# VH-VL binders against Probable complex I intermediate-associated protein 30, part 1

All scores and structures are predictions.

Target 1, 227 residues: Probable complex I intermediate-associated protein 30, of Arabidopsis thaliana (Mouse-ear cress) (q9lqi7)
Amino acid sequence: MSRFRSLLQASVNATKKALTWNVEEWVPPAEKHIFKFHSKEDLKKWHLYSDSEYGGLSSASLEIPDKGDGSDCTGVFSGNLSVDLSEGSKWNISRSGFCGMRSKKFDGFIDLDGYDAIALRIRGDGRCYISTIYTENWVNSPGQSEDNSWQAFVFAPKDSWYTAKIPLARYLPTWRGNVIDVEMEMNPGRVLGMSLSVNAEGGAVGAKSGAGDFRVEIDWIKALRLP
Positions, changes and structure headers below are counted from each chain's first letter, unless a header gives other numbers; antibody chains aren't numbered by Kabat.
F, E and O stand for the ipSAE by ESMFold2-Fast, ESMFold2 and OpenDDE, each averaged over both directions (binder to target, target to binder). V2 = 0.75 x the mean of E and O + 0.25 x the DockQ between their complexes.
[cut] stands for letters that were removed.
Atom coordinates printed by the task and the answers are left out, and those that the model quotes come from them; centres of patches stay.

## First folded at step 4 (VH-VL)

Design a02 (from i06 with heavy chain Y102F; framework fv_ifinatamab)
Fold by ESMFold2-Fast, scan of step 4:
Structure a02 (fold): chain C 227 residues (1-227), chain A 123 residues (1-123), chain B 106 residues (1-106)
Amino acid sequence: as target 1 above (227 residues)
Amino acid sequence: QVQLVQSGAEVKKPGSSVKVSCKASGYTFTSYYMHWVRQAPGQGLEWMGYINPYSGGTKYNEKFKGRVTITADESTSTAYMELSSLRSEDTAVYYCARETYFDWGSYEYFDYWGQGTLVTVSS
Amino acid sequence: EIVLTQSPATLSLSPGERATLSCRASSSVSYMHWYQQKPGQAPRPLIYDASNRATGIPARFSGSGSGTDFTLTISSLEPEDFAVYYCQQYSSYPLTFGQGTKVEIK
């Protein structure tokens, strides 16, 4: 008897899954959470990097400040961009004054197929940051494949929370920060990870650039389906 | 402290395969490309290929025409280079070497090298 | 592929002298790097992108050049500088190295 109840329960669960799956397919959600920055556990999904390993003097941190009052917490990516070297020689500016945060590799892929844009909820310092999306390799020749990195600038305005919405079509294929000529579009179904980085060169006209402190607060990163 | 530690020397017969390992420590393994470069005794350096441990993406020197396979195991922070159909001309010291790069950098070079693995191919 | 030709093959000098090493590419190179190798050791990075010194490299080492002609200069040789020097391009695949210049004590 309990054997029949177990079978019935499994059938009910399978029906619910099929029904839910069909509903999701026909009425997909308008947004999908990719990352949140609300706890120290959330920050374990990220790696920090900077020019300091190469003799540069830049520094970076990613933390959830302890506000002491139990108020809503957000991640803080901050540090100092330095174009100086410990060796006393001057680096090419495109190589020095660099900090970034990069997501740890996922088990599998982030499936963003059907979404139109990446949204970042940030509060910044007036600098332009670079949003990078890493996707699965393209096979360019028999026996050879190349990584695909896609980049877009993200302006982080001072003092006010801002939702930066970056259409996936605005991300340009890059290799080592240089836009490449490629005859393929991003495959949003095969995303391996993301990064957010900043350098002393800056990005857009009118944004703060140069050496010195940087600071951006991050609440979440989502994928959006435009109406 | 960044270190790249390679597997020990090997002696192989012609026609066999060899798989050399390179264990990384002291940095985030997935954040840097890993290249393989070989050097025949008394000769110069020859680039074989690279892997991006983050994505598994690879690029090979065409001269090895389907004989070389580079892989990476993120869980052990270890890169591997397997060379098949070995010939006496493949006798060389094989090095793994880490590439410095930034998301927008254009000046990539090999900043740390493994100690090298001597592979001797003899009849 | 881009062929890199280093000259001279061997440079015999005494400590305190200036060493000038050349690397000529078969086609224009955007990024040229230099490495030092001592017997029984892995190569050590010296100069990246033609003129930038790698971490820990003394000021006596300098690089220059663009296009197809590149030069590595050691202003005053120290005993530890006697080694083989390789240039390497990172402008197109496959990546290639020069054949090396041996700087030996006279």
Scores: ipSAE 0.241, ipTM 0.660, lowest interface PAE 4.7, mean pLDDT 82

Design a03 (from i06 with heavy chain Y102L; framework fv_ifinatamab)
Fold by ESMFold2-Fast, scan of step 4:
Structure a03 (fold): chain C 227 residues (1-227), chain A 123 residues (1-123), chain B 106 residues (1-106)
Amino acid sequence: as target 1 above (227 residues)
Amino acid sequence: QVQLVQSGAEVKKPGSSVKVSCKASGYTFTSYYMHWVRQAPGQGLEWMGYINPYSGGTKYNEKFKGRVTITADESTSTAYMELSSLRSEDTAVYYCARETYLDWGSYEYFDYWGQGTLVTVSS
Amino acid sequence: EIVLTQSPATLSLSPGERATLSCRASSSVSYMHWYQQKPGQAPRPLIYDASNRATGIPARFSGSGSGTDFTLTISSLEPEDFAVYYCQQYSSYPLTFGQGTKVEIK
């Protein structure tokens, strides 16, 4: 008796809605917003750093330009890379000519478990930038100061908006900006923060490199689950 | 200008705890590790541990395991070292010292030190 | 843990003389640093990564060495150089210091 009632009362549309709703609860969404750069409040989540804290002369800014017309706003990370050092200053850097923007510490972690890539919506200057992901310092490798940082290059083309998609598998473990040969994998469930940095040495064939001005516009950063 | 200013001298009884502070100024607090190093009267330097103020990650010298806790408060740019179950042999000057934390080329040495905090453990 | 042994424990010298301080590690060290400490003061960075002078450190101070044997040299002692000198390794945890070499006036 009950089998005929279930047939008559079942709505194909209601069953499909319930199934898709349950799937969305069990599996993370196909994309996850990590950061947006649309207001001054959004920029408060970031801290600028440069070699100037260590005796260098590079400079950086992160701002929302005042367009005045109500059009869409994006963040602008820009500045100047200098390979010169301040005379007589204290320095503890092995290389000069770098600027970066680093997210402030999360209240907890950003959970990227189940995601395949980081996507950045940018409009750049032809330079190659470095995307860094910081994970919790619970894994200690010989010769490493528990700096669990993971880096990948991201090229920032001139003139046109571009969505750079960087597979998490492409991020390499680094210690003090150098790739290390360690047998460890990123724990994407325990991300503490991210940075975007640029240096005068560059990092990709065909990209602009050297001292001088840099400028990249950023709309958003997302995590993607690829098909 | 970079400064690390520590809390004042303390006299403690055996079995009690002490919490020493180190207030940083003149730099970005989260861009540097903060270490704690102690020196018993007339003796050499002994490393206790560190904290990465950005991640909250800590590493302790096994000798102090279970007795030492290092914390950091980014809002006040202050690091703390708490040592429990104090013994007379814990009488020492305790120093905070910073080390570079950079994702792009640095040297791992203590470039600035606090002035030191004398902790005396006696009955 | 890596044990650092400094020798000699005490150097009694006059201004103008050359001081040579040794630091020997119980196993190979990747980074060796040197600090100067005067009575009642915190240690002062002197040499980092074996041979690089910290900012404001006079040219008379030099460092050398690799592996297990490291040396700090003061080519011609000035009055302000009479102090205790510590080596420190950053190769493995726990971080360790030598016991110190006291450079004292004659």
Scores: ipSAE 0.318, ipTM 0.693, lowest interface PAE 4.2, mean pLDDT 83

Design a04 (from i06 with heavy chain D103E; framework fv_ifinatamab)
Fold by ESMFold2-Fast, scan of step 4:
Formats: structure tokens, C-alpha cells, sequence
Structure a04 (fold): chain C 227 residues (1-227), chain A 123 residues (1-123), chain B 106 residues (1-106)
């Protein structure tokens, strides 16, 4: 008798727990933070690169400016784009005038399945930047793999904060700075890293282009599920 | 200044494996591809494969498929080339070589080379 | 795979003479590079993308060509130029080298 009553109570409790199971917890949130740029520790997740490693004269920095009051801090990616080449190194690169910041590779992957866009909260200089997503290597043949880089333009308006929302479908496959002619879709479940770069050639009609200073302030990078 | 320093010479028996290391310094290790090229005594250069240290992506010469494995350890800025099932024909100097690589317009050539590692395969 | 054929196999010349080295590809190549190798040393980059001198390479070295036919020219040989020269393609995998041309003293 006692055992029958306790088994019935356990069944009732199990059913109640099952009925209170929140199915909403299986739906991903509408946004997912990938990166924030609020402290010097956040910036340690990034590497800077420029044409200076290949004979160019461009320079780049990524820093958190000291505001003195401890109020909201954001990362500043800035520098100078030079189309000039150092003497004796003029033939080491095919195009000069570029700088970039690239995330250190993730330990594994960032899973963006269920999201359809990348959002960047930026405050810019009127230049077009290039957003790059690196995904797991495409298997070319058994035992072979090929790097996957996907690129899209990001316009950075002057002097005002802007949330650039770039559908994942807008990113084009690239190889060595060139769009490749392949019928392949990005695998958002297997993202290895990201970069943001800028070049003197620019990209968009009406955006600032050419050699000279660049500056973009970055608050965060998120994945979004667009409505 | 860029330097690629390889491990020392090795003598191996047929059927064994060898793992050669290439320690990089003077640059951001993950920003450049690392290739492996070998040269048998009195012969020309033969490309074996590469690794992108950033993604871990590899590409191998089909001739070595199933026998070669190229890896990279970012924490030590070191690339490795392991060749298994060694034969006498694998006796060669093995070089690591850095490739100029950038997503915006770099030329793809081997700008810096390691000093080479002699691997002798004999019974 | 793309086969690179270098000719001649050996050039026997004296200092001050012009050396002309040929590299022929079995298929059209996007990038052709040239390397110099001296005995006991690793290869040294000379020319990349057919005609561009690598850092520190003297003006006497020049490259030309496109498609399947490429040439490396040394306008006036210096004693340090006697070495083996390799062409290398970066058009398709596997990457391949020519067999080498040995430039030796007469």
C-alpha cells in the first residue's frame, strides 16, 4: 500500500515536471554575443595585420582609449593606409594599402546555426570595411581540406553609431582576396574566426576611399536571428 | 627578424615514421601558411603540402597522401611534418618554407626557408 | 599535375656573360616563381610572379614570360651567381618545381 502510494506520487511529480518543461528554452535567443570590445582583455582575442609585413607602409592599432571616468569603453581600430612600398621591398605584394584585425582562432567552433545575420555595432569614418568569416575547411578530396573565407562589405558611417546587419547569405566565398566561382554555402555551425579589414581601394560608391587615415570604433559583434 | 629553425638530422629504419619540427619567430605565426618541401640527394625540389596555422587547414601532395601529416602548435609557433611508412626513397633534406599570404592581394611564394633537416632511411 | 621543364640542364659560362634560363609549363600557370640554391644551403627566393624581384635581389636578375613559357635572365654573371636555379608554379595543386638549371663556371 505504502509503496503503491509513493509510486503514484512519484509519477504525478514526474508528470508535473514534464508539464513545466519550458519548450522555449530550446529556441535560441534572437541575438548571441560573439565579441565585445569593452576592456583590454577583450582586445587580447585579436591580432593586427597590415601590408607592412609584405613591404607596405600602412600601420594599424587596436586599443581601448582611457576615458578617465570609467564610463562605457569601446575598441578603436585605427591607423594609416599607405599605397607606398618600402625601398627594396616594392615587389613583395600585389596590392598595397591594407590593414586588418583578425580574431585569434576559436578553441573549436562558434555555432551560429539558427542565426541568419552578423551584426556589428560601429562608429566610423565613412569608409567601407570588409567583414570576413572563417569556417571549417572544405574537404576537397579524401585527406585534403581547403580554407574557407567568406567576405562582405560593411559601410561605417561618419561620427554616428550604426548597427550593420549583414545576412550570412550576403558573404561571398573568397580566396586570396578574390571572389571564387563556387556554388557553396557557408556552414554557420563551424565558424573558426572573424576579421575586419580596410583597404585603400575601398568598395562602395560614395564611401571614402584612397590612402590616408582610417578609424572605426567597435562596441560589439553579434549573431542575429532577423525577423 | 624572421627565422625558421628546424629539428636535427634523423636516421630511421624502413617502415618507421619521422616527425620534423620547424619553429618560427619574428612574425605572427598564424598569419602565414607553412609549406614542406623535400629534396633527395642530387635531386630537385618536391612539394609535400602546407598548413594554415590559423585554421588548421591542410593540403597535401597526392603522392604522399595517407603517409604525411602536417600540424601546427600556435602556443609554441611550431609546425610539424610527420611522414610514416618510410622507404629508402624518402631519404632527403626536408625544408619548411613560409608563404606570403594575405586575404588582400599577397603573392604566393616562399619568402623564408628553414635550414633543412636531413632524414636518412636505411636498414 | 603541371610539369615544369627547365632548359638547358646546365649552362657553362664565365663571369660577365649573360645567362638565359627557360622554364616551360605543361599547362598555363597563374604564378611562376624562381629560386636560387647554392650547395649546402636552402633555396633563396629570386623572382616571384614571373617578373618581380624578391627583397635584396640585385637588378641584374630579371624575369619574364606568361602562359606556359617563362625566362630568367642574369644580365652579367657575378661569381656568387653560379648556383642551381629552380622555377616553381602556384597555379594548381600539387605545387611543382622544375628539375633545375645548373649555372657553372666554364
Amino acid sequence: as target 1 above (227 residues)
Amino acid sequence: QVQLVQSGAEVKKPGSSVKVSCKASGYTFTSYYMHWVRQAPGQGLEWMGYINPYSGGTKYNEKFKGRVTITADESTSTAYMELSSLRSEDTAVYYCARETYYEWGSYEYFDYWGQGTLVTVSS
Amino acid sequence: EIVLTQSPATLSLSPGERATLSCRASSSVSYMHWYQQKPGQAPRPLIYDASNRATGIPARFSGSGSGTDFTLTISSLEPEDFAVYYCQQYSSYPLTFGQGTKVEIK
Scores: ipSAE 0.319, ipTM 0.695, lowest interface PAE 4.2, mean pLDDT 83

Design a05 (from i06 with heavy chain W104F; framework fv_ifinatamab)
Fold by ESMFold2-Fast, scan of step 4:
Structure a05 (fold): chain C 227 residues (1-227), chain A 123 residues (1-123), chain B 106 residues (1-106)
Amino acid sequence: as target 1 above (227 residues)
Amino acid sequence: QVQLVQSGAEVKKPGSSVKVSCKASGYTFTSYYMHWVRQAPGQGLEWMGYINPYSGGTKYNEKFKGRVTITADESTSTAYMELSSLRSEDTAVYYCARETYYDFGSYEYFDYWGQGTLVTVSS
Amino acid sequence: EIVLTQSPATLSLSPGERATLSCRASSSVSYMHWYQQKPGQAPRPLIYDASNRATGIPARFSGSGSGTDFTLTISSLEPEDFAVYYCQQYSSYPLTFGQGTKVEIK
């Protein structure tokens, strides 16, 4: 066994390995998993809220139903939207009738740099939902920072699973549910969390709206690089 | 069930700093804004600022610019208000107060308040 | 900043009487709130968004107004209602409170 031949073979293998590692590093995945809804442990990453915390009568749940046969599990965000008010509370009726689910705070960020869209794999009820992305706050002056929340509508069609693809550019800056007139772009590298919410007012032309039951099944949330 | 419990009274010298704590319980700490409001003896209420514990975002009254810092520690469900370069005019009871917030808006009022922390700045 | 002026500064009344407290803003406000404060205690929310009663607040308390003029009314004073009342705006930063109206027993 020639030492030169052994060294040549090792050199070829090292070059091939380096090239393989470089190729894997050069091409990031076309999609990135952010959340999945396949087990009860996955649901612990989320917090539910509704107008019931504020005198309304809406209710919400997030669960993995037991299908009894071992078939695929998905999360179910469901409940009832009520525009009625609890006794002793005269809330502005236009603000009642909402439910939401918000991801729990991360110690850092969800890095979506290099991705173009948020994708939700859902099977819905014909209602329009609101997708919210929370990003790192911008600093307007020393010691002052503003909340960054970004919202887009998500139509949830009935009967069939659907992948809703929402370009990041379609999310509008919002403050307390209202679109604000600011000239700035989302920083996708600094995402703090997300939410999905629904209200009785609705939002999309032709979508189901008003008080009553809501239900959307969620399989996963991903970031995508669009073609 | 919801409670905001503040740290005890403090006596400070002019030029020093004070850090008041507000420990929250009975709700999801990161789902509500926390404000700080002070009241000088015999005077009215004065807003100092707020923090969103979810994002860390803060808003301060410009009157306290450069002197006030509001922080939140999610692991202990505690908000803090630190006021530096203390003056005799900073003698006041300092309150933390919770604001309801959600994606569809806020009713923009303070529904629960801490018991208050008296900070005395001796001349 | 928006300045809130409350009047009168002191209102001396007897139990059973109606109390009417005014709050005027230096510019139009979208959201006006009212708080009650007793000596040695933190403020207690009474009315939010001009006219909505906070949780647990008796029906004798009502709020009204819009723009720059707001009113808090206590239809029939109970002994527990003698306190200082503050209005507060949430329309622009910094958030501001009125100077307070003291409702005292005559």
Scores: ipSAE 0.360, ipTM 0.711, lowest interface PAE 3.8, mean pLDDT 83

Design a06 (from i06 with heavy chain W104Y; framework fv_ifinatamab)
Fold by ESMFold2-Fast, scan of step 4:
Structure a06 (fold): chain C 227 residues (1-227), chain A 123 residues (1-123), chain B 106 residues (1-106)
Amino acid sequence: as target 1 above (227 residues)
Amino acid sequence: QVQLVQSGAEVKKPGSSVKVSCKASGYTFTSYYMHWVRQAPGQGLEWMGYINPYSGGTKYNEKFKGRVTITADESTSTAYMELSSLRSEDTAVYYCARETYYDYGSYEYFDYWGQGTLVTVSS
Amino acid sequence: EIVLTQSPATLSLSPGERATLSCRASSSVSYMHWYQQKPGQAPRPLIYDASNRATGIPARFSGSGSGTDFTLTISSLEPEDFAVYYCQQYSSYPLTFGQGTKVEIK
């Protein structure tokens, strides 16, 4: 629990900074398209997961609501966060209430060198989501490598479409969901994949949290060169 | 639903290598870490290392560093543990074991185990 | 590395009796887990994070402890409970197991 509290506090602080930065910015012309969510083919690049794989009762879906024609159609990541456990599974999960979508591994790497931020074009439900970037493992010694995952909170307002711009420098290094004390920088040239997840604990103060329904519409994810 | 099926028993000569497989089914292979644990006859359990099948990231027990290589093949949902420069002391049952984890933190333990593979190292 | 010492090495008891197994760590442990192993079988998860029962584990099994001193208790032994029990830490690498406590029929 203390490890989770450390991650939550660091993520809340990073989210506040990102939210302030995002409010006044617009998408610059220098950009690189990473994902779009306009057709059923686009959604095949993603895997859904939830606490149900671990004894929880949360559910998730990722769909294009209207035939996936692409015209004003966007991906909808939605479901229900449950803090309840399935009968007989009470003791095989210490925490429940999460769902996520994770990209299938890139064929090699996506090279984001020269870009400053990740931008997500979303319309949500007032919850904070977690954006995760998976990068090439660092070699600590011969035969040893450690998983590199980098996380930042993304607020998803429900009023209108919003471009969440998260500077790469705002992503915090994590190990198994916990912020690690490591003096390393993300290698944006060696990105393996990304995920977007949500949990009942939530994020920034003022964002919706707790069990219940979640829904976020996603148009695209891009890398941006900031002005 | 979840099942881990390991390759069959092997007899190896000192100085050779052995590669044990662990085929996973009933869950999303890339969402769980896979560990390898061995047990010498009549002895306790000894942790060897793990792999994250999504990233390919590995961590090894220093005792086996330089001799152990853990890999994963996502297309077949199979993890492998290769141990080189075998010694008689490496005679053991080798287990693969799945680790529970969550992106936002949890208590990690081995929730499912393979049936074990006996590796005998003798001349 | 963290060394886990289990005691007693062997516990000879009859069905219906209470079993108390100890696991002591050479330094403070954040996560302690317990596994049950029967001859010819893979270990089975029993207790995770000191006191939580794994899926399908009956209420007669309980765990307690923190820091360096952990206990596994079986309130009333059933015939299927005669097995070897291992503690395991997930506090630092390398991950380590205790040497095991064998609970056998008297």
Scores: ipSAE 0.356, ipTM 0.715, lowest interface PAE 3.7, mean pLDDT 83

Design a07 (from i06 with heavy chain G105D; framework fv_ifinatamab)
Fold by ESMFold2-Fast, scan of step 4:
Structure a07 (fold): chain C 227 residues (1-227), chain A 123 residues (1-123), chain B 106 residues (1-106)
Amino acid sequence: as target 1 above (227 residues)
Amino acid sequence: QVQLVQSGAEVKKPGSSVKVSCKASGYTFTSYYMHWVRQAPGQGLEWMGYINPYSGGTKYNEKFKGRVTITADESTSTAYMELSSLRSEDTAVYYCARETYYDWDSYEYFDYWGQGTLVTVSS
Amino acid sequence: EIVLTQSPATLSLSPGERATLSCRASSSVSYMHWYQQKPGQAPRPLIYDASNRATGIPARFSGSGSGTDFTLTISSLEPEDFAVYYCQQYSSYPLTFGQGTKVEIK
């Protein structure tokens, strides 16, 4: 549990910074589409995961609702966060209650070199979500490769579409879900993929937390060059 | 239900290569690391390396430097371990093993194992 | 690399007796795991992160320890518990196992 507490505490601090920044609205000098959520074909680029793989009872779905004629289609990531565990579970109660969606690996890399931020166009439920960026890392031995993950909180306001803008510098280096205490900079030229996840215990002041339903609508994910 | 099913036993000559497969089912293949561990007859366990099927990223025990290659095929949910330049000392049961890994608070242990593949290297 | 030394190499005990197995690391270990292996079978996860029982493992199995000294205890041996037990560290690469402790019938 101390590894989870460490990430949660560091994430709360990063979320406070991100929430302050996300209030601003501007037109970026340049942008790059990374993902869109407009068709069922777009959703084939994503996997769903949850604590159910570890004996938890959370559930998740990702779909394009059929809105009939003339409506713009967007993706809906939704489900239920449960802190209950099946008997004989590998996890104690404090580790359950998470769901996520992870991009399928790219054929190569997403080159974000020269971009300053990740932007998500969302309409949410008042919860904080975790944005994860996976990067290649050539560390320790010639010819070996390991992945690094980078995480930041993103608040998903209820009621209206919002563009959450998260500076790349606000992502915290993590390794296998834990914040690492290193002075390391993201290599934005070597992005392997991304995920968006939610957990019952995470959050910032003023955000909804705890077990229960979650729902966020997603239009697109872009990289931005900030002014 | 999680299951790892490995290819059958093989007899190889010194200097040849062997490629062992491990077919995964019952979970999202790209969300878990796959490790390879071997065990010589009557001896203990020896870690060989892993692959992250999501990225293709690998880490090898330097003891096998230049001889081991671990790969993964997401379309078939199958991991492979190829060992070249085989010697009699490579006679062992080879296991694939899934690492308990997720975005949160992973304990990084081998929660499911394949049944093992006996590779015999003899002249 | 981190070397794990298990002691004793062999424990000869009768059903109903307590078994205490030691695993000592050459340097501090963050994650120590224990596996049980019976002849002709793959290893089975037993204890993870020093003290947590894996799914389906009976309450008679317990683990403890931190730093360099770790212990696996079986409070009252059942016939099915006679097996080889391995400790394994996940603190640094390469990952390493102890040489094993064989728990056998006296």
Scores: ipSAE 0.097, ipTM 0.632, lowest interface PAE 6.2, mean pLDDT 82

Design a08 (from i06 with heavy chain S106D; framework fv_ifinatamab)
Fold by ESMFold2-Fast, scan of step 4:
Structure a08 (fold): chain C 227 residues (1-227), chain A 123 residues (1-123), chain B 106 residues (1-106)
Amino acid sequence: as target 1 above (227 residues)
Amino acid sequence: QVQLVQSGAEVKKPGSSVKVSCKASGYTFTSYYMHWVRQAPGQGLEWMGYINPYSGGTKYNEKFKGRVTITADESTSTAYMELSSLRSEDTAVYYCARETYYDWGDYEYFDYWGQGTLVTVSS
Amino acid sequence: EIVLTQSPATLSLSPGERATLSCRASSSVSYMHWYQQKPGQAPRPLIYDASNRATGIPARFSGSGSGTDFTLTISSLEPEDFAVYYCQQYSSYPLTFGQGTKVEIK
């Protein structure tokens, strides 16, 4: 009787190994998960900034609210864009009214080689946001490096969850928030970090703009292979 | 609340190197560029370079022809400026200075300065 | 590099008088800033982007100008205003400062 028991156990173990191996081989990762916004621990990977650090009055928060119904948690990037200045601070009006969230640097680089687009799963407020990708610096001379940042607009529609798919080729090289006149291509193998920001000027036709509240819910950020 | 605290005064011999530190506190270190500016006794201010602590990107004044290296350690919120092949004309007070920064718009002024580090080059 | 020339090199005035300091650039400047430095101290931001007062700077300080010609004005000198003033451009690298104008008590 013990022989039948040992044969049964061996068959069960072999079947489990074959199923595990076949599942992994059959469905290899087609996309790369970069960030998720499902717990307070996930939010520790991000830093908030705003014009308040420079004398403006904008405010920002990044939180995971309790929905009370047992539904999945998502991150909420929200706040208020103000074009007003604090007492004693005189700033050009074009430089006030912004908030952003920037990831802490990856330990090394994240490799996005072989992917075509960044995807953001969001539910927004009708504003246009700016997606920024930070890459390894270009070398200007053997002892010098200059920042590489790449920016694209992200419209955040109200009501329904939306997956914004931004081809990497749509990101434009920027310096200090302005598109630079240099011929460069993003090196997707050397990504240092990302940010999502918003300003009162807006930037897209038909999007909500101006001072006031902003709010975007974020589920995840992934890299995708496009068909 | 924002403070930039620099290392103490140093006396160096010609041909040696000096590495000055600037420890930042009271703000998010990676959100602001850190510049280095020097001032020879009784003279004006001279820009040396900057570092973006987020990316590690640097820009140097070509006058120093590979003698200057600026680095940053995010874990300790400390920026460093190393100057090699020292000569008597490098005798100066060296300042770190924080620049305002944001994702769009031009950079502004140096809003906070370290107390300065006197480096004397003599035998 | 952009050369900034400040004039006069020294301005000897009494408290209550108006001080007018000039900074001229060798080529057009987008961003001009002014700093005040007292003996033994680090520079203090005074005016940024030609005309905006930095935090805590009294209303008697004003800046103006564009292109290559910039001016710092102190409408009525107080005892604490006797210092060296530097202009600084942020339009191209390398960043440069003027040689300074010393405002001294007569």
Scores: ipSAE 0.273, ipTM 0.688, lowest interface PAE 4.6, mean pLDDT 82

